# Miniprotein binders against q9bqp7, part 260

Target 1, 240 residues: q9bqp7
Amino acid sequence: VPQNWFPIFNPERSDKPNASDPSVPLKIPLQRNVIPSVTRVLQQTMTKQQVFLLERWKQRMILELGEDGFKEYTSNVFLQGKRFHEALESILSPQETLKERDENLLKSGYIESVQHILKDVSGVRALESAVQHETLNYIGLLDCVAEYQGKLCVIDWKTSEKPKPFIQSTFDNPLQVVAYMGAMNHDTNYSFQVQCGLIVVAYKDGSPAHPHFMDAELCSQYWTKWLLRLEEYTEKKKNQ
Below, E stands for the ipSAE of ESMFold2; O stands for the ipSAE of OpenDDE; V2 stands for 0.75 times the mean of E and O plus 0.25 times the DockQ between their complexes.

## First folded at step 23 (miniprotein)

Design wm10 (at its last look DockQ between E and O 0.73; V2 from the best seeds 0.75)
Fold by ESMFold2, look of step 23:
Structure wm10 (fold): chain B 240 residues (1-240), chain A 103 residues (1-103)
Amino acid sequence: as target 1 above (240 residues)
Amino acid sequence: SERIKRLEELAKEILRFVEELRKITDDPYVLKLLDMAELLAEFALDAAKRGDLEEAEQMLKWAIEYLEWAVEEVKKLGVSPEEIERLIRKLEEAIRELEELLK
């Protein structure tokens, strides 16, 4: 239970964009400042037990691959995620053409994996766009805001390899989505708000991606957990 | 008691190294490695203040490993080679200090 609760939704905003909104997706540039990012808050509030589990997993991987092999593996996983996000931004941009796209960017099992999801995505409003919650003092870079099966969502794209885990936490994905949502809903750069979230887990081998839809009630539930993480971060850094 | 003081000072030096590297790059992969080094150095500082030398030493070992990894990645970026070489020498000094403490 957070000591200082703040609402995820803005009662003075519509959940529909008005007719005068831009015809191209918003892309608010991320400005580096002293305000912490969502991903930094989540990383810096990892428990000691999460860190011990991560280090145990690293040691097992190092025994299997060697130190250099493990670092190369981890670097490749990060690069694949970066390329996946770049490809999705390109695909979802209304101004992009196939001639402007890197052909190797489109030759990914991850892109094949999400094709059935993309057929249900429309009305793209934001791509790789900065959000800021000026009251709660955090920032983020959301992946996508679009309609999924008729519901306007903050959409977060994730990659998953078989059978090895990624370096990132498996339980923080819903917190990341709601943190972006709350920031967007209280950011003056945006004229509308979003009540739903979607996490899409794509697979390297091209297997069908798994969508995880989050309705407004579920988002509110995770919002409370996000506020606790943000409160923990703030108290930790205030004493330093 | 002298060992606790040295562990605290090493943890603080690691935190300074993290900030110096943040000044020369904003590469997101490097920043993730630096965030881990920061967290581990903070855990080490807490452990040292509680008198848990074994935990403090382990957390410092892991923090330094993330710093070494971060430096390797910064070298691949090809930025500020003189500054990187200076930071490498400072990191080598930190490694030697930790090895002395582990005796």
Scores: ipSAE 0.766, ipTM 0.895, lowest interface PAE 0.8, mean pLDDT 85
Fold by OpenDDE base, look of step 23:
Parts: sequence; C-alpha cells; structure tokens
Structure wm10 (fold): chain B 240 residues (1-240), chain A 103 residues (1-103)
Amino acid sequence: as target 1 above (240 residues)
Amino acid sequence: SERIKRLEELAKEILRFVEELRKITDDPYVLKLLDMAELLAEFALDAAKRGDLEEAEQMLKWAIEYLEWAVEEVKKLGVSPEEIERLIRKLEEAIRELEELLK
C-alpha cells in the first residue's frame, strides 16, 4: 500500500463534458524544471531484472547488427516513433491549426496501422499537452485526450515491431497513462476529468493496431502501482 | 577494500557527469540514455556497498557505454556552445580513466 496515497480521480471535477468543448485542443507547453517527469520516474525505478533483460537483448542485437548497427537501429526506432507522434498530432489537430501537413509523415505503416482506431476517436481536447501533479510533484507530456468510442480517454500512442496483443505486454505503459490521468485530473490548467485510458500499439508493417482500453477500475489498479513507483523514486532521490 | 572504494568513486563520478549533461540538453533521446546511465551507476554503487564487485563492475561498464552514447548524440545535435565542448572533453577523459580502471 502506498504511504502517500492520493486519488486518481478528482471529486471536485465533473465527469460531464462541459458543453463548451473548446474548438481547439489544449497544448500546454512543458516547462523545464526540477520536477521529475513520468518517464523519468518509470525509468529510474526499473528493477535489476528488467535492466538485465534489456542488456541481454542489447547484447544479442549488437551481435547481430554490430555496435554501430545497433546504435543506428535504436536511433531509427526513436525517429520513427517521433514522426509517428507528429503525424498523429497533425491528423488530430483542427484543419485551421494545421501547419503545412508534411504528406510524407502520413505515409507510414504505423499510420496505416491506427486507421481503424482513428475512426473511433473524436472530441479531441488536448494534444501533446503538459500535465503537472502539484501535490505528488511530477510532470508529464501526454499524447492525446479524446473520446474513444464515446468515452473520454487519455490516449497513449506506441510503436512496436512485435505484436503486443495483451496489456501486460506493454510493460510500464499502463502506469504512464494513469500517471497522466491523475496529473491532468488535478492540474488547474484543465477543467475536465478523465476516467479511462487507452494504449494504442501501432505496427510498422501496417497491420491493425491493438487498442488496450483501460476502464476506471483498471486505471485505479494501475494508479496504486504508479504511486508505489513514485514513492520508490522519491526515496531513492532522498538518499542521494 | 580499495577496490570497493574505487568502484564507489567511479559510480559517483558517472552520476556527476549525468547531472552535468542534463543541464545542457533537453533532447528526449539523450535524456533516455542518461537515465539508463544514472540507473546503472546507482545499481553499481549499491552493489559496491554490498561487496558485490562483479555486479558493480558489470553495471559500471554498461553505464559508461550509455554515457559514451549520450555524448555522441549530444555532438550530433550540433548544440556546441563552448561550455558543451569543455564538458564533453572532461567527460571523455573521465570515461577513459574509468575504462582503464575496469580492465
């Protein structure tokens, strides 16, 4: 049980979308500060076992690709992910705010992969927007807040070369989503609340993406795990 | 033992370098590499304190690899204020010293 329990949901905020859906998605800039990001907290609280598994994978890849080849591979994976997020931001942004759509960004297997998910996405409220949890003292940059199949969700887009049909195969992604939800629900920059999460795993080959929907109950379960990771991080940094 | 103390000092040095590099870049890819270096250096420090020299050495080797990678990526970003170049040189020297200690 977390020592510093805090609710994921804010009882002071209405779940009802206020009728004034802002015509333009929120894009709050991430401020550079000493506050840890969600991603930093999750990375810094990986277990030794997780690290060993990662390093063993790395060593196998280096044997196959060479050291430079592995670096190039990793850089390309990162770049592909970045381009995918940029393309999604462009697709989900209102036409009036569309910077010149680089048509080349839209021509990817990952974009093809998510097309069936995008059909069920509407009511975009935030894109690439910063969230801050003042009480728990962490920040994050969320990908998207939108309605998926009529439910308001924090949506996190992921790229993968391997199928991830189960939410358990997404590692710490559920923790990231609920961390963003909890921060947003208590961030004064947002007037609304989210109760659901969605992880979308897009595939390079254009095969149909896997949506991993997280209802309020599942979000609450992962929220407890997130709080434990945050406490672990905080304790580590106090002892340094 | 003198070896334990040396491993602890190396781990602390890596942590200092990570902190210095974080001041000069906000690049998410570089930050990811730095986070790995930091985590590995922390594990190395803990292992050294427990007297697990093999684990400490392995973790330090991996941490150094990530630091070297981070430095390479920072160089590619072309953000080379004079301060970054000085820091990179110091880091490269320290990395070489650490590598020699781990042989």
Scores: ipSAE 0.739, ipTM 0.881, lowest interface PAE 0.6, mean pLDDT 90
ESMFold2 (binder alone), look of step 23: mean pLDDT 83; pTM 0.833

Design wm11 (at its last look DockQ between E and O 0.74; V2 from the best seeds 0.75)
Fold by OpenDDE base, look of step 23:
Structure wm11 (fold): chain B 240 residues (1-240), chain A 103 residues (1-103)
Amino acid sequence: as target 1 above (240 residues)
Amino acid sequence: SERIKRLEELAKEILRLVEELRKITDDPYVLKLLDMAELLAEFALDAAKRGDLEEAEQMLKWAIEYLEWAVEEVKKLGVSPEEIERLIRKFEEAIRELEELLK
């Protein structure tokens, strides 16, 4: 049980979308500060076992690709992910705010992969927007807040070369989503609340993406795990 | 033992270098590499304190690899003011010294 329990949901915020759906999605810039990001907290609280598994994978890849080849591979994976997020931001942004759509960004297997998910996405409220949890003292940059199949969700887009049909195969992604939800629900820059999460795993080959929907109950379960990771991080940094 | 003390010092030096690099870049890819270097150096420091020399040495080797990688990526960003270039050179020297100590 977390020592510093805090609710994921804010009882002071109405779940009802205020009728004034902002015509333009929120894009709050991430401020550079000493506050840890969600991603930093999750990375810094990986277990030794997770690290060993990662390093064993790395060593196998280096044997196959060489050291430089592995670095190039990793850089390309990162770049592909970045381009995918940029393309999604462009697709989900209102036409009036569309900077010149680089048509080349839209021509990817990952974009093809998510097309069936995008059909069920509407009511975009935030894109690439910063969230801050003042009480728990962490920040994050969320990908998207939108309605998926009529439910308001924090949506996190992921790229993968391997199928991830189960939410358990997404590692710490559920923790990231609920961390963003909890921060947003208590961030004064946002007037609304989210109760659901969605992880979308897009595939390079254009095969149909896997949506991993997280209801309020599942979000609450992962929120407890997130709080434990945050406490672990905080304790580590106090002892340094 | 003298070896334990040396491994602890190396781990602390890596942590210092990571912190200095964090001040000069906000690049998400570099920050990811730095996070790995930091985590591994922390594990190494903990292992050294427990007297697990094998684990400490392995973790330090991995930490150095990520630190070197981070430095290489910072160089590629090309936006480095002269001060960043001087810092990078200093880090390269420190990394070489750390590698020699782990042989």
Scores: ipSAE 0.740, ipTM 0.882, lowest interface PAE 0.6, mean pLDDT 90
Fold by ESMFold2, look of step 23:
Structure wm11 (fold): chain B 240 residues (1-240), chain A 103 residues (1-103)
Amino acid sequence: as target 1 above (240 residues)
Amino acid sequence: SERIKRLEELAKEILRLVEELRKITDDPYVLKLLDMAELLAEFALDAAKRGDLEEAEQMLKWAIEYLEWAVEEVKKLGVSPEEIERLIRKFEEAIRELEELLK
C-alpha cells in the first residue's frame, strides 16, 4: 500500500470531449525538465531479479548472434518500434500533411498487424502528446487517446517479435498506461479525462494484433501499483 | 574495506560519466543505455555499502559494458564537431581506466 495515495480520476472533469473541442488531435510538446518520465521511473525501479533475467536473455542472444550481431539486432528492434509509432501517428492524423504520403512508412508487418484494430478506433483526441501530473511530479508522452469500440481510451501501441526483457516488459505495460491516464486527467492542457486503457500488441509478421482492454476498475488497481513504483523512485533519488 | 571504498568510487565515477554523456546527446536509444548503466552503478554502490563485494563487482562490470555500448552508439550518430570527438575519446580512456581498476 502506497504511503501517499492519490486518485487516478478527476471528479471535476468530464469523460466526454464537448462540441467545442477541435477535430485535430492534441499534440502537446514534451518539455525538457527535471521531473522524471514514466518510462524512466519504471526503468529505474527494476528489481535485481529483472536485471538478472535481462542479462540471461542477452547472453542467450549473444550466443546465437555474436556480440556485434546482438547490438545490431537490439538497435533494429528499437528503430522498428520508433517507425511503427511514427506510422500510426501519420495514419491516425487528419489528411493535412505531406508525411502521410510516405509509402514506405506505412508498409510494415506491424502496420498490417493492427489494421483490424484500427477499424474499431475513432474520435482521435490526442497523438504522441505530452502529459504531466503536476501534483505527483512526473511526465510522459502518450501514444494515443481515442475511442475503441465506443470507449474513450489511452491507447499504447507495442511491438512484439519474441521475448526480450531488455526492451520489453509485460508486467510494466499496464503501469505505463495508467500513469499516462492519471497524468492526463490532472493536466491543465486537457479539458477532458479518460477512464479506460488499451494495450495493443502488434506482430512483425503481420499476424492479427492482440488488444488488451482495461476498464476503469482494472485501471484503478494498476494505478495503485504505479504509485508504489513512483514512491520507490522518489525515495531512491532523495538520497542523491 | 579498502576494496569496498574502491568499488564505491568506481560506481560514483560511472554515475558522473553517465551524467556528462547525457549533456552531449538527446538520442533516445543512447539515453536508454545510459539509464541501464545508472541503475547498475546504483546497485553496485548499494552492494558495496553492504559489503557484498561479489555483487558490487558484477554490477560494476555490467554498468561499464552499458556505458561502453552507449559511447559506441554516440559515435554512430555522426556527431562531428571536433570538441565532441575529443569528449568521446576522453570517455573511452576513462572507461578503459575503470576496467583496469575493476580487475
Scores: ipSAE 0.753, ipTM 0.880, lowest interface PAE 0.7, mean pLDDT 84
ESMFold2 (binder alone), look of step 23: mean pLDDT 80; pTM 0.792

Design wm12 (at its last look DockQ between E and O 0.80; V2 from the best seeds 0.77)
Fold by ESMFold2, look of step 23:
Structure wm12 (fold): chain B 240 residues (1-240), chain A 103 residues (1-103)
Amino acid sequence: as target 1 above (240 residues)
Amino acid sequence: SERIKRLEELAKEILRMVEELRKITDDPYVLKLLDMAELLAEFALDAAKRGDLEEAEQMLKWAIEYLEWAVEEVKKLGVSPEEIERLIRKIEEAIRELEELLK
């Protein structure tokens, strides 16, 4: 139970695109400042149990790959995720389609994995765009806002080497999505709101990606959990 | 005890090194490693305040491992090589201090 509840939705905003909206997706630049990011809040509020599980997994990987092998593996996974997000931004941006795209960026199993999802994505409203919650004092960089099967969603793209068919197996990803959603819905740089979320888990081998849809009710449930994590972070840093 | 105070001082030194590295790079991969080192050093401080010396020592060991990893990644970027060599020496001192505390 958060001490200072704040609504995720803004009743004075529409969740529907209209003909007067810009045809170019929004890309609000992220400003470097002291306001914590969503990902920092989530990382800094990991429990000791979560840290223990991560370290156990790390040790098992080191036993199998060696220290240098594990570090190379981890670095490559990070780079592949970065390239994946760059490729998706390029694919979904109409302005970038007017210019030559890097073909090496577009060739990967992860991009093949999401093709069936991309067929159902339309009406892109934002790409790699900063959001800020002025009242709750946090910032983020969301991946995409677009319609998925007719529903306007905050869409978060994830890479995985193992299939993740259930939302509960995506760690803190639902909290990340609703934190972006809540910030966008109260950010004066945006004139609309979003009430649904989508987490898309793409696979290195090109297997069909798993979409995890979050309706407004589910988003509200995760929003409460996000507020608790944000309160925990704030209290932790107050005592330093 | 005296051991608790030394563990707290070591955790604080780790936090200072994290801040030094944040001043010389904004590379997202390095920053992710530094965030883990920071969290583990803070866990170590809390454990030391509770008198849980085994937990504090384990958290410090893991924090140092993430610092070493972060320094290695910054070294690959080729940024501030003199500062990186200084930080390597500071990490070696931290390792020696932790080994002495384990005696």
Scores: ipSAE 0.786, ipTM 0.906, lowest interface PAE 0.7, mean pLDDT 85
Fold by OpenDDE base, look of step 23:
Structure wm12 (fold): chain B 240 residues (1-240), chain A 103 residues (1-103)
Amino acid sequence: as target 1 above (240 residues)
Amino acid sequence: SERIKRLEELAKEILRMVEELRKITDDPYVLKLLDMAELLAEFALDAAKRGDLEEAEQMLKWAIEYLEWAVEEVKKLGVSPEEIERLIRKIEEAIRELEELLK
């Protein structure tokens, strides 16, 4: 049980968005602060076992690709992910419909992969927007807040070369999503609350993306795990 | 043992270098590499304190690899003020010294 328990949901905020849906998605810039990001907290609290598994995978890849080949592969994976997020931001942003969409960004297997998910996405409220949890002292940059199948979600877009049909195969992604939810629900820059999460795993070959929907109950379960990781991080940094 | 102390010092030096690089870049990819270097250096330091030399050395080797990778990526970003270039050179020199110690 977390020592510093804090609710994921804010009872002071209405679950129903006020009818004044801003016509424009929020895009709050991330400020450089001494405050740790969600991604930093998660990475810094990886177990030795997780690290060993990653390093074994890395060593295997280096044996197959060479050292330079592995670096190039990793760089390309990162770049493809970045381009995918940029393309999604362009697709989901009402204002960018007016800017010359780089057609090249839209011509990807990943974009093809998510087309069926995008059909169920509406009511975009935030894109690439910073969230801060003032009490728990962490920040993050969330990908998207929108309605998925009529439910307001924090949506996190992921790229994969391998199928991830189960939420358990998404590693710490569920923790990232609930961390963003909890921060947003208590960030004064946002007037609304989210109760659901969605992880979308897009595939390079254009095969249908896997949506991993997280209801309020599942979010609450992962929130407890997130709080434990945050406490571990905080304790680790006090001892340095 | 003298070896344990040396491994601890090496781990602490990597942590310092990571912290210095964090001050000069906000690149998410570089930050990810730095986070791995930091984590591995912390594991190495903990292993050294426990007297597990094998684990400490392995973790340090991996930490150095990520630190080197981070430095390479920072160089590719091309926007290095002279001060950043000096820091990078200092880090590269320290990495070479560390690699010699692990051999």
Scores: ipSAE 0.727, ipTM 0.877, lowest interface PAE 0.7, mean pLDDT 90
ESMFold2 (binder alone), look of step 23: mean pLDDT 85; pTM 0.861

Design wm13 (at its last look DockQ between E and O 0.85; V2 from the best seeds 0.78)
Fold by OpenDDE base, look of step 23:
Structure wm13 (fold): chain B 240 residues (1-240), chain A 103 residues (1-103)
Amino acid sequence: as target 1 above (240 residues)
Amino acid sequence: SERIKRLEELAKEILRLVEELRKITDDPYVLKFLDMAELLAEFALDAAKRGDLEEAEQMLKWAIEYLEWAVEEVKKLGVSPEEIERLIRKLEEAIRELEELLK
């Protein structure tokens, strides 16, 4: 049980979308500060076992690709992920945002992969927007807040070369989503609350993406795990 | 033992290098490498304190590899060439120290 328990949901915020759906999605910039990001907390609290598995994978890849080949692979994976997020931001942004849709960004297997998910996405409220949890002292940059199949969700887009049909195969992604939810629900920059999460795993080959929907109950379960990771991080940094 | 002390000091040096690199870049790709280097150096420090020299050495080796990658990427970004050169020299010293410990 977390020592510093805090609710994921804010009882002071109405779940009812205020009728004034902002015509424009929120995009709050991430500020440079000493506050740890969700991603930093999760990375810094990986277990030794997780690290060993990662390093064994890396060593295997280096044996297969060579050192330079693995560096190139890693860079390409990162770049593909970045381009995918940029393309999604462009797709989900209102048409009036004059950002020249680089048509080249839209021509990817990952974009093809998520097309069936995008059909069920509507009511975009935030894109690439910063969230801060003042009490728990962490920040994050969330990908998207939108309705998925009529339910308001924090949506996190992931790229993969391997099938991830189960939410358990997404590692710490559920923790990231609920961390963003909890922060957003208590961030004064947002007037609404989210109760659901969605992890979308897009595939490079254009095969149908896997949506991993997280209801309020599942979010609450992962929230407890997130709080434990945050406490572990906080304790580590106090002892340094 | 003297070896434990040297491993601990090397781990602390890597942590210092990570912190210095964090001051000069906010690039998410670089930060990922720095986070891994930091985590591995922390594990190495803990292992050294427990007297697990093999684990400490392995973790330090991996930490240095991530630092080398981070430095390489920062160079590509063209950020603070003079400061990067200083950090490279310190990293090279850390590599030499690890090589001596592994003999």
Scores: ipSAE 0.689, ipTM 0.873, lowest interface PAE 0.7, mean pLDDT 91
Fold by ESMFold2, look of step 23:
Structure wm13 (fold): chain B 240 residues (1-240), chain A 103 residues (1-103)
Amino acid sequence: as target 1 above (240 residues)
Amino acid sequence: SERIKRLEELAKEILRLVEELRKITDDPYVLKFLDMAELLAEFALDAAKRGDLEEAEQMLKWAIEYLEWAVEEVKKLGVSPEEIERLIRKLEEAIRELEELLK
């Protein structure tokens, strides 16, 4: 279906990290530029039906909480997500103790929610690290690259309140993961590649997080959908 | 028609304000609102070109709401107060134009 199909995997690159690679997880800084990010591509290719559904949900929330209450709710959700990612980076980094990183950062239902998943995570290769697809010209900031139950994955951490508070970001999560995988696999800052993805949905009340493992076949299916979204974005912006 | 042209110009002004605010801040929370305002203004342009004036007006309403939210958040950051005041005046002009179009 995509006009300019490109593979998610790089046949010239090893699936295994080189033993001489640094033992400290990679953290490539994100550079500001005109190259679109994964999240911008996905946001800018929302359909108007998706926007109508979002606005309907917002009006219901405003009726329930008031306008100022909804703005406070939205701000708190954003802050909790930011703190969750900061806490996970700290937990997964071998360089410093939690007492050096502010113990209050760890006081979160979301962190409790993921504890059983973290027991299955090892061999962390990258944390909060920039990726760039050198050929398709998009950039991203992935959360984590590590082994999950022995499989090297790009891991994406997501927060969710009960019930799920946002309608459409959940449906794009697999596209985000495969976009990061494709970018990493074709980024000269990385000497290895990944064939699998993992989405971990954590809950505010500390309920056990849900892992969603994506094997290579499932990743390839979502990769095709990602390429269509990237194509749509590129065409839309070329005509402006 | 004249109404279509006014809706298109309002959408373009919203897009200009989005770009000016991007020059002031890279705060990721503000950028989320600016990205939504951009998308909605683009939907409004498309609707106006198709002659769907009701959809264009609704999309512009929502775009302005996100832009107002973005301005509120930028003010909390305390950056570039003179430039923010200039952009607030331009946003107030955009709001008045939309209110006139809705009559």
Scores: ipSAE 0.809, ipTM 0.920, lowest interface PAE 0.7, mean pLDDT 86
ESMFold2 (binder alone), look of step 23: mean pLDDT 85; pTM 0.860

Design wm14 (at its last fold request DockQ between E and O 0.78; V2 from the best seeds 0.78)
Fold by OpenDDE base, look of step 23:
Structure wm14 (fold): chain B 240 residues (1-240), chain A 103 residues (1-103)
Amino acid sequence: as target 1 above (240 residues)
Amino acid sequence: SERIKRLEELAKEILRLVEELRKITDDPYVLYLLDRAELLAEFALDAAKRGDLEEAEQMLKWAIEYLEWAVEEVKKLGVSPEEIERLIRKLEEAIRELEELLK
């Protein structure tokens, strides 16, 4: 059980989006601060076993691709991810606010992969927007807040070259989503609350993306795990 | 042992280098590399404190590899050459120290 329990949901906020919500998605800039990001907390609290498996995988890939080849591969993974997020932001943004859509960004297997998911996405409330949890002292940049199949969700977009048909195959992604949910639900910059999460795994070959929907119950379960990771991080940094 | 102490000192130096690099960039890819280096250096420090020299050395080797990679990426981003050069010199010293410990 976490020592520093805090609820994921804010009882002071209504679950119903106010009809007066601006038609323009929120985009709050991430401020440079000493406050750890969700990503940093998750990266710094990986187990030694997890790290060892990753380094063994890296060594195997270096044997196959060479050192420079592996560096290029990794760089390309990050670049493809970035371009995918930029393309999604462009797609989900209102037409009037769209910078000139780089048509080249839209021509990807990842964008093709998510088309069936995008059909079920509506009511975009935030895109690439910073969230801060003041009490728990962490920050994050969430990809999207929108309705998926009529339910308001924090949506996290992921790229993969391998099928991830199960949420368990997404590693710490569920923790990232609930961390963003909990922060947003208690961030004064947001007037609404989210109760659901969605992880979308897009595939490079354009095969249909896997949506991993997280209901309020599942979010609450992962929230407990997130709090434990945050406590571990906090304790680690006090001892340094 | 003197070897344990040197491994601990090297791990702490890597952690300092990570912190210095974090001040000069917000690039998510570089930050990822730095997070890996930091975590590995922390594991190395813990291993050294436990007297597990083999684990400490392996973790330090991996940490340094990520730092080298991070420095290369920071150079591509056009960050101040002077600050990078200072960090490179410190990294080279850390590499030499690790090589000496592995002999």
Scores: ipSAE 0.805, ipTM 0.908, lowest interface PAE 0.6, mean pLDDT 91
Fold by ESMFold2, look of step 23:
Structure wm14 (fold): chain B 240 residues (1-240), chain A 103 residues (1-103)
Amino acid sequence: as target 1 above (240 residues)
Amino acid sequence: SERIKRLEELAKEILRLVEELRKITDDPYVLYLLDRAELLAEFALDAAKRGDLEEAEQMLKWAIEYLEWAVEEVKKLGVSPEEIERLIRKLEEAIRELEELLK
């Protein structure tokens, strides 16, 4: 249990957008800040066991690909993820419908993989938008806020080479989603809040993506775990 | 005791190099590599403070590998070549110190 519990939801905000919502999704610019990002907090609070497992996996990959081959593989994974996010932002943005889309961005197994999910996504409110938790002092860049099957969600898009049919297989992804949610719900740049999350795991071969829906109760459970990770990070940096 | 203190100081130097490199770029791939180097150097520092020389040495080896990889990627970006050259020289000194400690 965290020492300084803080609620994920803001009781002074509606879970529905108010009447004067802009028709263009929000894209709040990321400001340079001295406070940590969600991804940095999660990276810096990995357990030693997790690090040993990753290093063992890395060594096996190096045996298969060579050192230069592994570095190229890793670089390509980052590039594919970046292109996937760029393509999704383009697809989901109403202002992009008046412009010619880059067909190479749209030609991806990952984009094919998520098509059945995108049919259930509507009411896009934010895309690639910065969030800041003013009290807990962390920042993030969320992928998407939109309705999924009628529920307003923070949606996080992931590429994966291994099937992730269960939310437990997504490691820290649920923590990332709830951290963005909590930050957005307490960020003065946003006038509404969200109570649900969605992790969408897409596959390179075009196989149907796995959606992992998180209702308010599940989000609250993961929020407690996020607060513990944030406390671990803060305490570690204070003692250095 | 002397060896432990040298491992602690090497871990701290690696952490300083990580922070200097963070000031050069915000590239997400480079930052990923630096986050890995930082965590490993912090594990090495903790292991050295506990007197676990073998763990500290292994963690420093891994941290340095990620830092070398990060330097390669920054060079490809073409940013701040004069500062990156200075950091390369400091990294080479850190590598020599680790090699001496492993003897």
Scores: ipSAE 0.763, ipTM 0.895, lowest interface PAE 0.9, mean pLDDT 86
ESMFold2 (binder alone), look of step 23: mean pLDDT 84; pTM 0.857
ESMFold2, look of step 24: ipSAE 0.761; ipTM 0.893
ESMFold2 (binder alone), look of step 24: mean pLDDT 86; pTM 0.867
OpenDDE base, look of step 24: ipSAE 0.799; ipTM 0.905
ESMFold2, fold request of step 25: ipSAE 0.749, 0.762, 0.758; ipTM 0.898, 0.894, 0.896
ESMFold2 (binder alone), fold request of step 25: mean pLDDT 86, 86, 85; pTM 0.862, 0.864, 0.859
OpenDDE base, fold request of step 25: ipSAE 0.800, 0.803, 0.799; ipTM 0.909, 0.910, 0.908

